# VHH binders against Probable chemoreceptor glutamine deamidase CheD 2 (cheD2): the designs that were tried, part 12

Target 1, 172 residues: Probable chemoreceptor glutamine deamidase CheD 2 (cheD2), of Syntrophus aciditrophicus (q2lsl4)
Amino acid sequence: MNSKAIKPSCEYFLLPGYIFMSPEPYLISTVVGSSVAVALWDADSKLGGMLSFLYPFRESSAESTAIYGNVAITYMVRMFREEGAKKKNLRSQIFGGAESDCCEADQIAHENVKTARSVLKKHGIKVISEDVGGRLGRKIVYNTFQNEALIYKVNTLRNSDWYPYDGQGRQA
Below, E stands for the ipSAE of ESMFold2; O stands for the ipSAE of OpenDDE; V2 stands for 0.75 times the mean of E and O plus 0.25 times the DockQ between their complexes.

## First folded at step 4 (VHH)

Design q06 (framework vhh_7aqx_2)
Fold by ESMFold2-Fast, scan of step 4:
Structure q06 (fold): chain B 172 residues (1-172), chain A 122 residues (1-122)
Amino acid sequence: as target 1 above (172 residues)
Amino acid sequence: QVQLQESGGGLVQAGGSLRLSCTTSGFTFSSYAFSWFRQAPGEEREFVGAISWSGGRTDYADSVKGRFTISRDNAKNTFYLQMNSLKTEDTAVYYCAAKTRFVYSPSEYDYWGQGTQVTVSS
């Protein structure tokens, strides 16, 4: 049987280091702490998507994956352009980069947000909304047909709970 | 059932050419991006080339740029690796791979072929 690239559930849970987009309406859910999620949307193409990255910048091509913001954003822009989207019509939203009491997470959070802004600017993509910083983790539900997000700020996420998946990739 | 079937491998003399084909079934061909990888004895698997789902973008490893060309034929559900000016260093098992255009994953491709041997003699 023919396999389809898009699942019929109309919901997608985005894992760190992943990028998802669809021409079909989807609710994309993710959890971010010091990490950052970026939504990308094109009204003309009816495309919407989201990426989630953990670290800001990677120079080495050998280790370049979408867990790094410069790689992830550049890759998602390329995905949208291949679907026929024009850069001038792309709009982005940035979420996450919360500062925890852990000193290392504080620096990474700030750098992740700055990287998202700088890479999107370099690609000529307008950032129309941000919900970034602070000290609370975020659970995000992004609606690709409305280009809007519901954000639930959470006070009880531990470092090990930023992405609470069991061994099968299901939410714990 | 999803399958990737490679053909066109074999023995060729240095300076010669081969065209590898990867014929696919069981999924919507136009929704997938395709890549070629190779693995020589005792070495890690390495990237060779890739073509996007639209065919609008191709990427190549530095070692094969200018010599190898990846292409796709949506009507035939097949994609190709044209290998020119072959060198003994190109001797390897060549694998075709496919991934959906709608998801980037940090791990493996969705589907892999079984591999086809290419041997370049001096």
Scores: ipSAE 0.309, ipTM 0.660, lowest interface PAE 1.6, mean pLDDT 83

Design q07 (from a1 with S31K F102Y V103I G106D T109E; framework vhh_7aqx_2; at its last look DockQ between E and O 0.74; V2 from the best seeds 0.00; counts 0 for: pae E 2.5 > 2)
Fold by OpenDDE, look of step 9:
Structure q07 (fold): chain B 172 residues (1-172), chain A 123 residues (1-123)
Amino acid sequence: as target 1 above (172 residues)
Amino acid sequence: QVQLQESGGGLVQAGGSLRLSCTTSGFTFSKYAFSWFRQAPGEEREFVGAISWSGGRTDYADSVKGRFTISRDNAKNTFYLQMNSLKTEDTAVYYCAAKTRYIYSDSSEYDYWGQGTQVTVSS
């Protein structure tokens, strides 16, 4: 059991609607307000990745993109499995879904978290940690090799990080 | 020093076959996904196909799907493009590329590129 931690040498900033994975150790940074980030990790291969989605669910359409939680998570799970990951070895973490002062934003945030949980459960993937809800945004640094996350909760984010995801910043 | 070197290109008649190889050195082969690109004269470089780290996933452009196959040999640090049923439209310089990252909706993030090999398909 070589418990020696490998220090990631590379960094990547994950934007909403993107999926990142690598067999190399990475530090993935991301920011989430109303949106949700999901880390996925294979305990056997140490393959790690992270996705970020903005909206909870999209019904089956030709234009399904990773901005939707059900699409993004399902896609990433498929990718991991295609790389040889076994369902029993997969671990997930959920981040985000902060509430806003707007009713619609709160609904989206809650639905995002609910969708993440539901879809992961549907795939039989264990959620080993959650940091969701509240009223603060999150700056996250995820280590893909160790499956560890640093979370900094913040009072101010760009408005683009909050539903309805416009270009303005949110102030505390 | 990182190196990607294409080989196997040449002149072939329509309907024929070629096998391109990309031999790599200077990095851990098993940790990289690989892709083939091609560029015809006066055209933009286009995606041909890709193979994932484990080889468990392959993707192909619609234009080559069913005709081209990508494989990899970790023991030889080499991956391949088998091209069957070649068409004149397949004439191009073919490039191999490597990346250690998968980014959804971003196909431009390759770490290394080969110099290219000419494939010419005659009528």
Scores: ipSAE 0.623, ipTM 0.834, lowest interface PAE 0.8, mean pLDDT 91
Fold by ESMFold2, look of step 9:
Structure q07 (fold): chain B 172 residues (1-172), chain A 123 residues (1-123)
Amino acid sequence: as target 1 above (172 residues)
Amino acid sequence: QVQLQESGGGLVQAGGSLRLSCTTSGFTFSKYAFSWFRQAPGEEREFVGAISWSGGRTDYADSVKGRFTISRDNAKNTFYLQMNSLKTEDTAVYYCAAKTRYIYSDSSEYDYWGQGTQVTVSS
């Protein structure tokens, strides 16, 4: 009945190809265009995290990394489950997949969203929210403690949206 | 003030056993994941093993798998490395490290490090 909103004091700036998670409350910021970000949250422990990927699928090779959606999602789900999370308590949210005039880029955006849905469904994880598609990029701030995201739609992703970050999500 | 301190190092003959302890103060122990690293003279610091903040996942370097065991005791704020079947190649300074977050692609980003404890394995 009585609840007080929590604003985390810790921040992390997530780049594509990275997975971030913590049992501590965080504000995780990221930007996505045709790429997709996925938030994952364990309602029981408040363990939360986010990943961002550029390409939908990699079959299986020595070069499989978290820039591929199937790889990134599978790895983060495994990490949550190994920390004791039960699938019934996991909640996910999907963001991104902005579409493009270019046929190939537009297909990648659509395939990224499709992959996120498919892999999460395969793991039996509820998707409680989506903000996908359209032509606008997104800036996202995800609160891991409350499992809430703020989404800002933008016409383009500017160089200043990443400055001065160093690729590990910290300010340089 | 957050502190990590290793103890339990020393001289041991090959084939022997040793248990290292990492004691912590100044933080909430149960919210940290811990790792052991080691560094021999003239070599880079290398990963030995890790335990997640819930204790549900442990990982080990191939060179120590099956011989070393990592555990944690949240009531005592202590993180352990049990080393069995020791080899001369295990001679190094052993460090404990702690983090409250996981970042895929950078296993070297830890919030806190200990000062190290020497382990010497003689033949």
Scores: ipSAE 0.262, ipTM 0.647, lowest interface PAE 2.5, mean pLDDT 82
Fold by ESMFold2-Fast, scan of step 4:
Structure q07 (fold): chain B 172 residues (1-172), chain A 123 residues (1-123)
Amino acid sequence: as target 1 above (172 residues)
Amino acid sequence: QVQLQESGGGLVQAGGSLRLSCTTSGFTFSKYAFSWFRQAPGEEREFVGAISWSGGRTDYADSVKGRFTISRDNAKNTFYLQMNSLKTEDTAVYYCAAKTRYIYSDSSEYDYWGQGTQVTVSS
């Protein structure tokens, strides 16, 4: 084992509906309101990544995209496994799913967190940490070298951070 | 200081074989996924084949499936494209490319590119 930690020099900002993975050390930053981010890490290879999804479940496979939690998580787990990661070495962390005082963001937030837990459990992936729920938005910086996250809880998020429900009624 | 250098191109008869090599330096080879692209005169650059960080996944363009094989040798910091049953349509400049990031839904971004090597298939 190498006992000296070096800090990642590379950064990536993760957008909703995206998945990012790299075997190189990265700082992955994202912002979640009612949406959920999931970090996945292989303790053996140090392969790390994060996804961000907006909606919990897609029933039809025809137009599946990573904006749906069941699609995004299944895709990321499959990619890690195809790169040789073994289930016993995989670790996950769940972030987000904050509730708004208005609209359907409250319900979708709960369903997003529930879906993340359910899909990870279905794949036999251990969830080692959660920072979910409540009413505070989160700004997250995830370090793939250490498998650790810095979480900044914020009292106020822009309407776009609660997309799509808190932003409904806006014109394009 | 990062470099990708292609070799093994040249002139070959239709039905023949060539093996392209891409030698690399300046990064940790085992942390990178590798791909081959090609560009024929007057055409856009097109994807040929890819091999993942672990070597556990390979992918090929439909036009080369069953004829071309991509492989990697971590000990030599080199990856290869074995081209069999070559056709005149395979004539192009071949480029090697390297990336250490996988981004869904943008899989087309590469960190480093080689200078290219000419492959000419004559009938």
Scores: ipSAE 0.583, ipTM 0.775, lowest interface PAE 1.0, mean pLDDT 85
ESMFold2 (binder alone), look of step 9: mean pLDDT 82; pTM 0.824

Design q08 (from a1 with S31K K99G T100Y; framework vhh_7aqx_2)
Fold by ESMFold2-Fast, scan of step 4:
Structure q08 (fold): chain B 172 residues (1-172), chain A 123 residues (1-123)
Amino acid sequence: as target 1 above (172 residues)
Amino acid sequence: QVQLQESGGGLVQAGGSLRLSCTTSGFTFSKYAFSWFRQAPGEEREFVGAISWSGGRTDYADSVKGRFTISRDNAKNTFYLQMNSLKTEDTAVYYCAAGYRFVYSGSSTYDYWGQGTQVTVSS
């Protein structure tokens, strides 16, 4: 094959509000509850990445933060195109947006998934897979070389789900 | 054998310009993203600017946007920070960093770091 195997050291834990992208094969891990993660992949170059956002939409002036789905997805699409990816070769996967025991979290979960779908559609990005909704949190391991994800559904997201990073992005 | 070495620091008057260079060896330069960080006396290390492995994507801290420009030269295994309209607040030790990853918001984790170069901006 005209490609590289993933090296054991090429692992990255993705935090909410971040976008991670690499031309090298990586295993990208994240955890999502009512939040949403989106994987984006260029079938031509094998460039892959993932973003994680907490809130669906920001309508104030241009923002630099990826905590909002419309900002994060638009930014990541731009990143891929600036690296030479063509829209027709881009494929996406959507994860998360689980309902919690709280009515507020249920509304955000639904709006996060809806925003991911609508923004990707507006950019003409094909969604090839979804694992969204329900009541269970998800632990995701995404392989950027194969464009494949392993999903572990859990009743409750715990401190250990964020190891080795704390909730602020600091290594524990 | 991986090495990053900063150069081009020094003393400059406010409103002046400096160009920092980071020369690298021991890895495939074209496969890495690069960043500049700085640390002022008594402060935490902060992000300054980044350039992707292709050079097609750059990002800057708000405090330096419009004044600083990051660039890379794959043929020379070197990347640069052009600093214009320098302010006394830009006084810091500047560090170059290399990694496979580009992280949009917040601090990035980088695989390799330089030893730093002092930039002093006088009033």
Scores: ipSAE 0.061, ipTM 0.437, lowest interface PAE 5.8, mean pLDDT 81

Design q10 (framework vhh_7aqx_2)
Fold by ESMFold2-Fast, scan of step 4:
Structure q10 (fold): chain B 172 residues (1-172), chain A 122 residues (1-122)
Amino acid sequence: as target 1 above (172 residues)
Amino acid sequence: QVQLQESGGGLVQAGGSLRLSCTTSGFTFSSYAFSWFRQAPGEEREFVGAISWSGGRTDYADSVKGRFTISRDNAKNTFYLQMNSLKTEDTAVYYCAAKTKFIYTGSTYDYWGQGTQVTVSS
């Protein structure tokens, strides 16, 4: 990071199950545990955004919402392409998918990361960095102007760390 | 103040046509995707059609495909639903809806119109 780098004055807190993008410079903040966040950036236009999903794949009988990784990533790629972004200029970063203390919950974390990689690859989107897995939750601040993320790792996510969430990934 | 105002509803005979308009104010029109919904008496509200913020994508309910066309006019801050080959089953209150291109979390909409009645007689 350069100390003279332009810092966005606009901030957005990304909730789980949401996608946010803007052509204006933003600091996008989110918190992920077993969930996954994906940043997408257009190197040409500086259009940037981030999504946060909780579950890897939409079942055919379920409603299509951004809480599912395949739905969220596919929708965000379409959002960028409709804004005129060219696939060759798109860059992605993947965050999250931390292991829980429970073996069953570890499976969803792993599948979330696998889904993010698989869907991005299917769309031909270059993944330029990952901060995934392990046992620590993450607080992420993503700068859409510079395509850079600050990541703070935590042993256990507290209610204050999940604000405005209730600790279950739901808005309190 | 954000406003969405429907117009163009009314009474029409089966097989006829109507064009609904939704005139908007209070936001940057080109930054929004638009949809039409309808609600018949005793029924749930249902999706009719949508147009993306770029105008490059349109989507329709199976019941109206081939008969209805959604379009937008950025210069007039207005979007339309052209309804052809109308059936008695199309009788409903029609609502226009808008959502920002910047945020997605499923089928939520930021703004809704008050509705306009469309009655199709046999």
Scores: ipSAE 0.523, ipTM 0.755, lowest interface PAE 1.0, mean pLDDT 86

Design r01 (framework vhh_rezetamig_d1)
Fold by ESMFold2-Fast, scan of step 4:
Structure r01 (fold): chain B 172 residues (1-172), chain A 124 residues (1-124)
Amino acid sequence: as target 1 above (172 residues)
Amino acid sequence: QLQLQESGPGLVKPSETLSLTCTVSGGSISSGGYYWGWIRQPPGKGLEWIGHIYYSGSTYYNPSLENRVTISVDTSKNQFSLKLSSVTAADTAVYYCARKTRFVYSGSSTFDYRGQGTLVTVSS
């Protein structure tokens, strides 16, 4: 009875350059091509979240934003620490970084994955899973309660890959 | 219903410290879901984020202002405050206090509530 599986009824659609986390169970959906998403999870509190960044890092002090992997990951770790998470209980998963055949700037994909691994290692956070590289885009649905991800690989990202946003871009 | 109200002197002399207080009503600053902060708008310019604070005392400051800014919280009065030192005419602006959800970040503040704003003029 108490072992009956429950499913999160709350959904969040993560935009590139954003970080989202919640102490409440959520299904977090995002899409990544050359960009990278990182899921972070606290095994003790079941606190979970995901970030999506576009570029590996920027050393310019003019402005720091979550579109840069070093900024985004460091900020998300701080968010978890502010909620009481202990580093030893944190677990991460990395998704994305697909190579673009049409663009010579595909090195960004490789550098994004490398940056995610490097920054997580510097914070002492265990990477328990990766689905990275290749040439296929990914749609990811991450369950913060179970720390599990469903990954759909696609050759081209379409408007339908952002479902369940309705035709007006609203979260359904 | 949540309301935020700025208060403090509308005139500050150059080189002095600007001090503003935000009084929160209809909600608690000790809410774990939110940061509380300050943004400003100089005449004819866009909004500039100053900083924000969690009720535990943890602060985030705009790097361009961090050496002059202190934000503090008083949970017993349900208030938070801004101190900006060594002011110049460039600090003349409408100052807003605001609430931001803790759980979303994009590099800019994502404020879901703000006060009506208070004009602060730096002049002798």
Scores: ipSAE 0.352, ipTM 0.704, lowest interface PAE 1.4, mean pLDDT 83

Design r02 (framework vhh_rezetamig_d1; at its last look DockQ between E and O 0.63; V2 from the best seeds 0.51)
Fold by ESMFold2-Fast, scan of step 4:
Structure r02 (fold): chain B 172 residues (1-172), chain A 125 residues (1-125)
Amino acid sequence: as target 1 above (172 residues)
Amino acid sequence: QLQLQESGPGLVKPSETLSLTCTVSGGSISSGGYYWGWIRQPPGKGLEWIGHIYYSGSTYYNPSLENRVTISVDTSKNQFSLKLSSVTAADTAVYYCARKTRFVYSGTYTEFDYRGQGTLVTVSS
């Protein structure tokens, strides 16, 4: 679609534990605290997507879901390759991993960022930018055609920051 | 309109292979935007994703089932099939064939936008 090549045609609200990508231009919105979002982009085809994960590695007994960084990143790379993307043309951006007052959440934030870097490196994917760490949560709007992200930092993440995302691109 | 229809034996003996076929009508299995897959619901439990296939033959399997599962596609018949080997009573479930968009993944059944009516498969001697 020529008219949609320059401007995003649709919006998608990315829930934690989900991956979204499209050949059509999209604005993908998400929020991250100790969790991490990864944008992936094909410089050749302008294919773009974003994932959001909560935990670094799937335990052997746990379900293989995109809530785990190793599962989510590996699956998204495969999605891009099935669309014809070549690894040399893939670019990634990492967002999130904010520290909290809880020692467990602080540790998981650090491990989530480390996992994103490690798994992307294992797949040979260049990380072109990061907005990670600190104590501020992030609201992210990612443009899949231009590979650009708008990041709004928030002092406190609340349960309401995950509401109103319903995974269908509509807000409450 | 798109319709998916499961077929295969409703009773399978323990240790044997469960074999089901899905016939797709009203749409092409060779469409580039979609995977074709299997999900199941054991009695009294939630839905479990088994796996899915792209018409080129590329497969994704649930890691908990991957050693027992084979999904195949026959584009000339507009069909895809499930084989689950070494079945036990725990494999008793309603089995659904389903279509899923290629562009969303969570590792759950929520990405499947069309399902067949389901077929009950009982594993019993």
Scores: ipSAE 0.428, ipTM 0.737, lowest interface PAE 1.1, mean pLDDT 84
Fold by ESMFold2, look of step 5:
Structure r02 (fold): chain B 172 residues (1-172), chain A 125 residues (1-125)
Amino acid sequence: as target 1 above (172 residues)
Amino acid sequence: QLQLQESGPGLVKPSETLSLTCTVSGGSISSGGYYWGWIRQPPGKGLEWIGHIYYSGSTYYNPSLENRVTISVDTSKNQFSLKLSSVTAADTAVYYCARKTRFVYSGTYTEFDYRGQGTLVTVSS
């Protein structure tokens, strides 16, 4: 966003159940309803990334995937540490967890936010911002270099809220 | 152009170690943007992620297999390898070597953007 703005090819659309982390500055966009997105950022190197998960927690005994908050967060912390980041320099932001009329979805939304907080605290990672809860879904554009997010709140999330982005985070 | 080719024995006896090598051509495994990995497809089933490796030696394994899996890399030969110990009939599958960008993770086969043609490995006595 400074004099070296993010290149047009450095935009990524993050789907639920995915983690994206890049050594280059990126704009990462995603849409969350009851799901939760977490941005993670290394204050020292400006390395940034984002994950999105659907369900709060998975005990081991089944396939390990990033659709679960505990799995996704733990794996992304490992990704940052492999790049040389120290946990004390990591900063996080939590987005999503919109409340729903449906009891099951509303409970999932609350538990997703609680899980993100709990797992990040377990890793000793500061949560420096939250934009969670409420009745509205969110479209989020996260700038990894500046560790800043733009949030657009919407009444409903529709398939058109995802188009024209492709599954790899590029516009199609 | 990038090509990945699996090689190794097509038959392995139960309790022995399955060993496969992937030879990469048309690109370098020392490129800093990619992991190199293994996936498999048992007969009549879907694809299963086994694990992947960064050229510096860092490994990531499917938890269901991690106690039996070793993935290694030889950058001088532009190759990486899979060893799966203590095999049983359940390990019979088509094995694919594959590439994924380091930028994306899901814990499923969907994170790989290129794969080899595959090699059938049958576990039988």
Scores: ipSAE 0.369, ipTM 0.733, lowest interface PAE 1.7, mean pLDDT 84
Fold by OpenDDE, look of step 5:
Structure r02 (fold): chain B 172 residues (1-172), chain A 125 residues (1-125)
Amino acid sequence: as target 1 above (172 residues)
Amino acid sequence: QLQLQESGPGLVKPSETLSLTCTVSGGSISSGGYYWGWIRQPPGKGLEWIGHIYYSGSTYYNPSLENRVTISVDTSKNQFSLKLSSVTAADTAVYYCARKTRFVYSGTYTEFDYRGQGTLVTVSS
């Protein structure tokens, strides 16, 4: 069935620590090294979005922002619910968590992936695809309508893209 | 043109409840594309996010204020309100009502595309 793939008319570049959702079809581009990106998609409405977080987990506090995986994912789920999405219809994809030669970064990368899986599971959201780990960065293009992703794995990322950690809000 | 206007008392006594209302004109709170929120700036300090609300009543609060803050929306009046209980001198600030797109979320909570002119609320005996 040649489902005439609705061509997204708009593009958005997703930065680490941000969540983006659109009721309209979008191509979301993002770059992840040790950070993790999560795509969320409602199968009924064909609503899609993507988040990118830097750190695994933060307890609820005034400093809890979308840079933390548990905060970002929970917030995104809430956004989808506000659009009428049912949890049973949500599908997720996880990207990123590449390891580097930096020990601290490796730990963060691993924990980021773990957190993404754990939090999504906690919310009862199915993970239908994962491209995580390894030692390569990822350039990702995600189609919010089709819930499809293009991944380009790269050897070289900008240091800021690989380690977008500004020293502030490091998970103690 | 979208306009947001804060209204309420400029002076509140300690331990009382600060109450402000934001009146929105030139756009509907029920459009579904935006959160409607409150931010404040204490003298000599940076901008602080208080909270925001979706037209459906879904609220988001700053955890530091969550126990004292109530934000409500009245779609029929195209208004939303802030209540901050048990105020102290630390709550003295310029208060702004603001709008934020609900489709983009950043960790800063302070990225609003529109805001009111602000109203100074002083907590004093």
Scores: ipSAE 0.568, ipTM 0.801, lowest interface PAE 0.9, mean pLDDT 89
ESMFold2 (binder alone), look of step 5: mean pLDDT 84; pTM 0.851

Design r03 (framework vhh_rezetamig_d1)
Fold by ESMFold2-Fast, scan of step 4:
Structure r03 (fold): chain B 172 residues (1-172), chain A 127 residues (1-127)
Amino acid sequence: as target 1 above (172 residues)
Amino acid sequence: QLQLQESGPGLVKPSETLSLTCTVSGGSISSGGYYWGWIRQPPGKGLEWIGHIYYSGSTYYNPSLENRVTISVDTSKNQFSLKLSSVTAADTAVYYCARKTRFVYTGSTTYTYFDYRGQGTLVTVSS
């Protein structure tokens, strides 16, 4: 069947190590390889957002940044609670964690996915969808109003995968 | 136009509590989409994020300072305040109050997303 989608009012390109959340409808796009993106959505308010992290856990001596999955997910959950979202209404989706032929990259990809699952579980947030692992990178377009993701799998992430954004994630 | 202004004592003794207030004019602290926070710059050093607050009372603190920092908000006065306990000479800095976009986060100590700030007030910790 054909359904009529409501067009988001704004677009945002999510860079690795960033969290973006908005009460306004957004089309959030990102690319992930061994890194992981997590979408979080409030079924009640239709509040939606996405984070992208590169490493599973922050070391004690490192700055607390969204490049670490435990930091990023915890901050995003807090942002949603601050907006009045109740945990029972929160839904998450996990993307990424593709494995390379290199043993260390395979381990990081696996640990990133494991961390996303474990931290979301600790916060009592239901994971309703996963598109993780394998050997293919992913280009993701997430609609915060509908809680739907379009995923395109690629053998290698290319410069063109960042179109229409420049190297800073700003719209070209 | 939105304006933020720091106020409070410019001299604090070691071991005491540093207390500053930010008065917001030309805009409401109860506006959604924004955090209200504090950043500082010690002499000859870079900017350091201290923390920020949402008008609902939710706080985010620099982990290196979290045991000493309290940020509070008074929406009726359109003000927010910083308390930093057990100060030492290392806390000597120019202190700025600032507004931060709420929708984007990348680092707990990042000042890059503060779009408005006050003129700054020098606080010297000295006996």
Scores: ipSAE 0.205, ipTM 0.627, lowest interface PAE 2.4, mean pLDDT 83

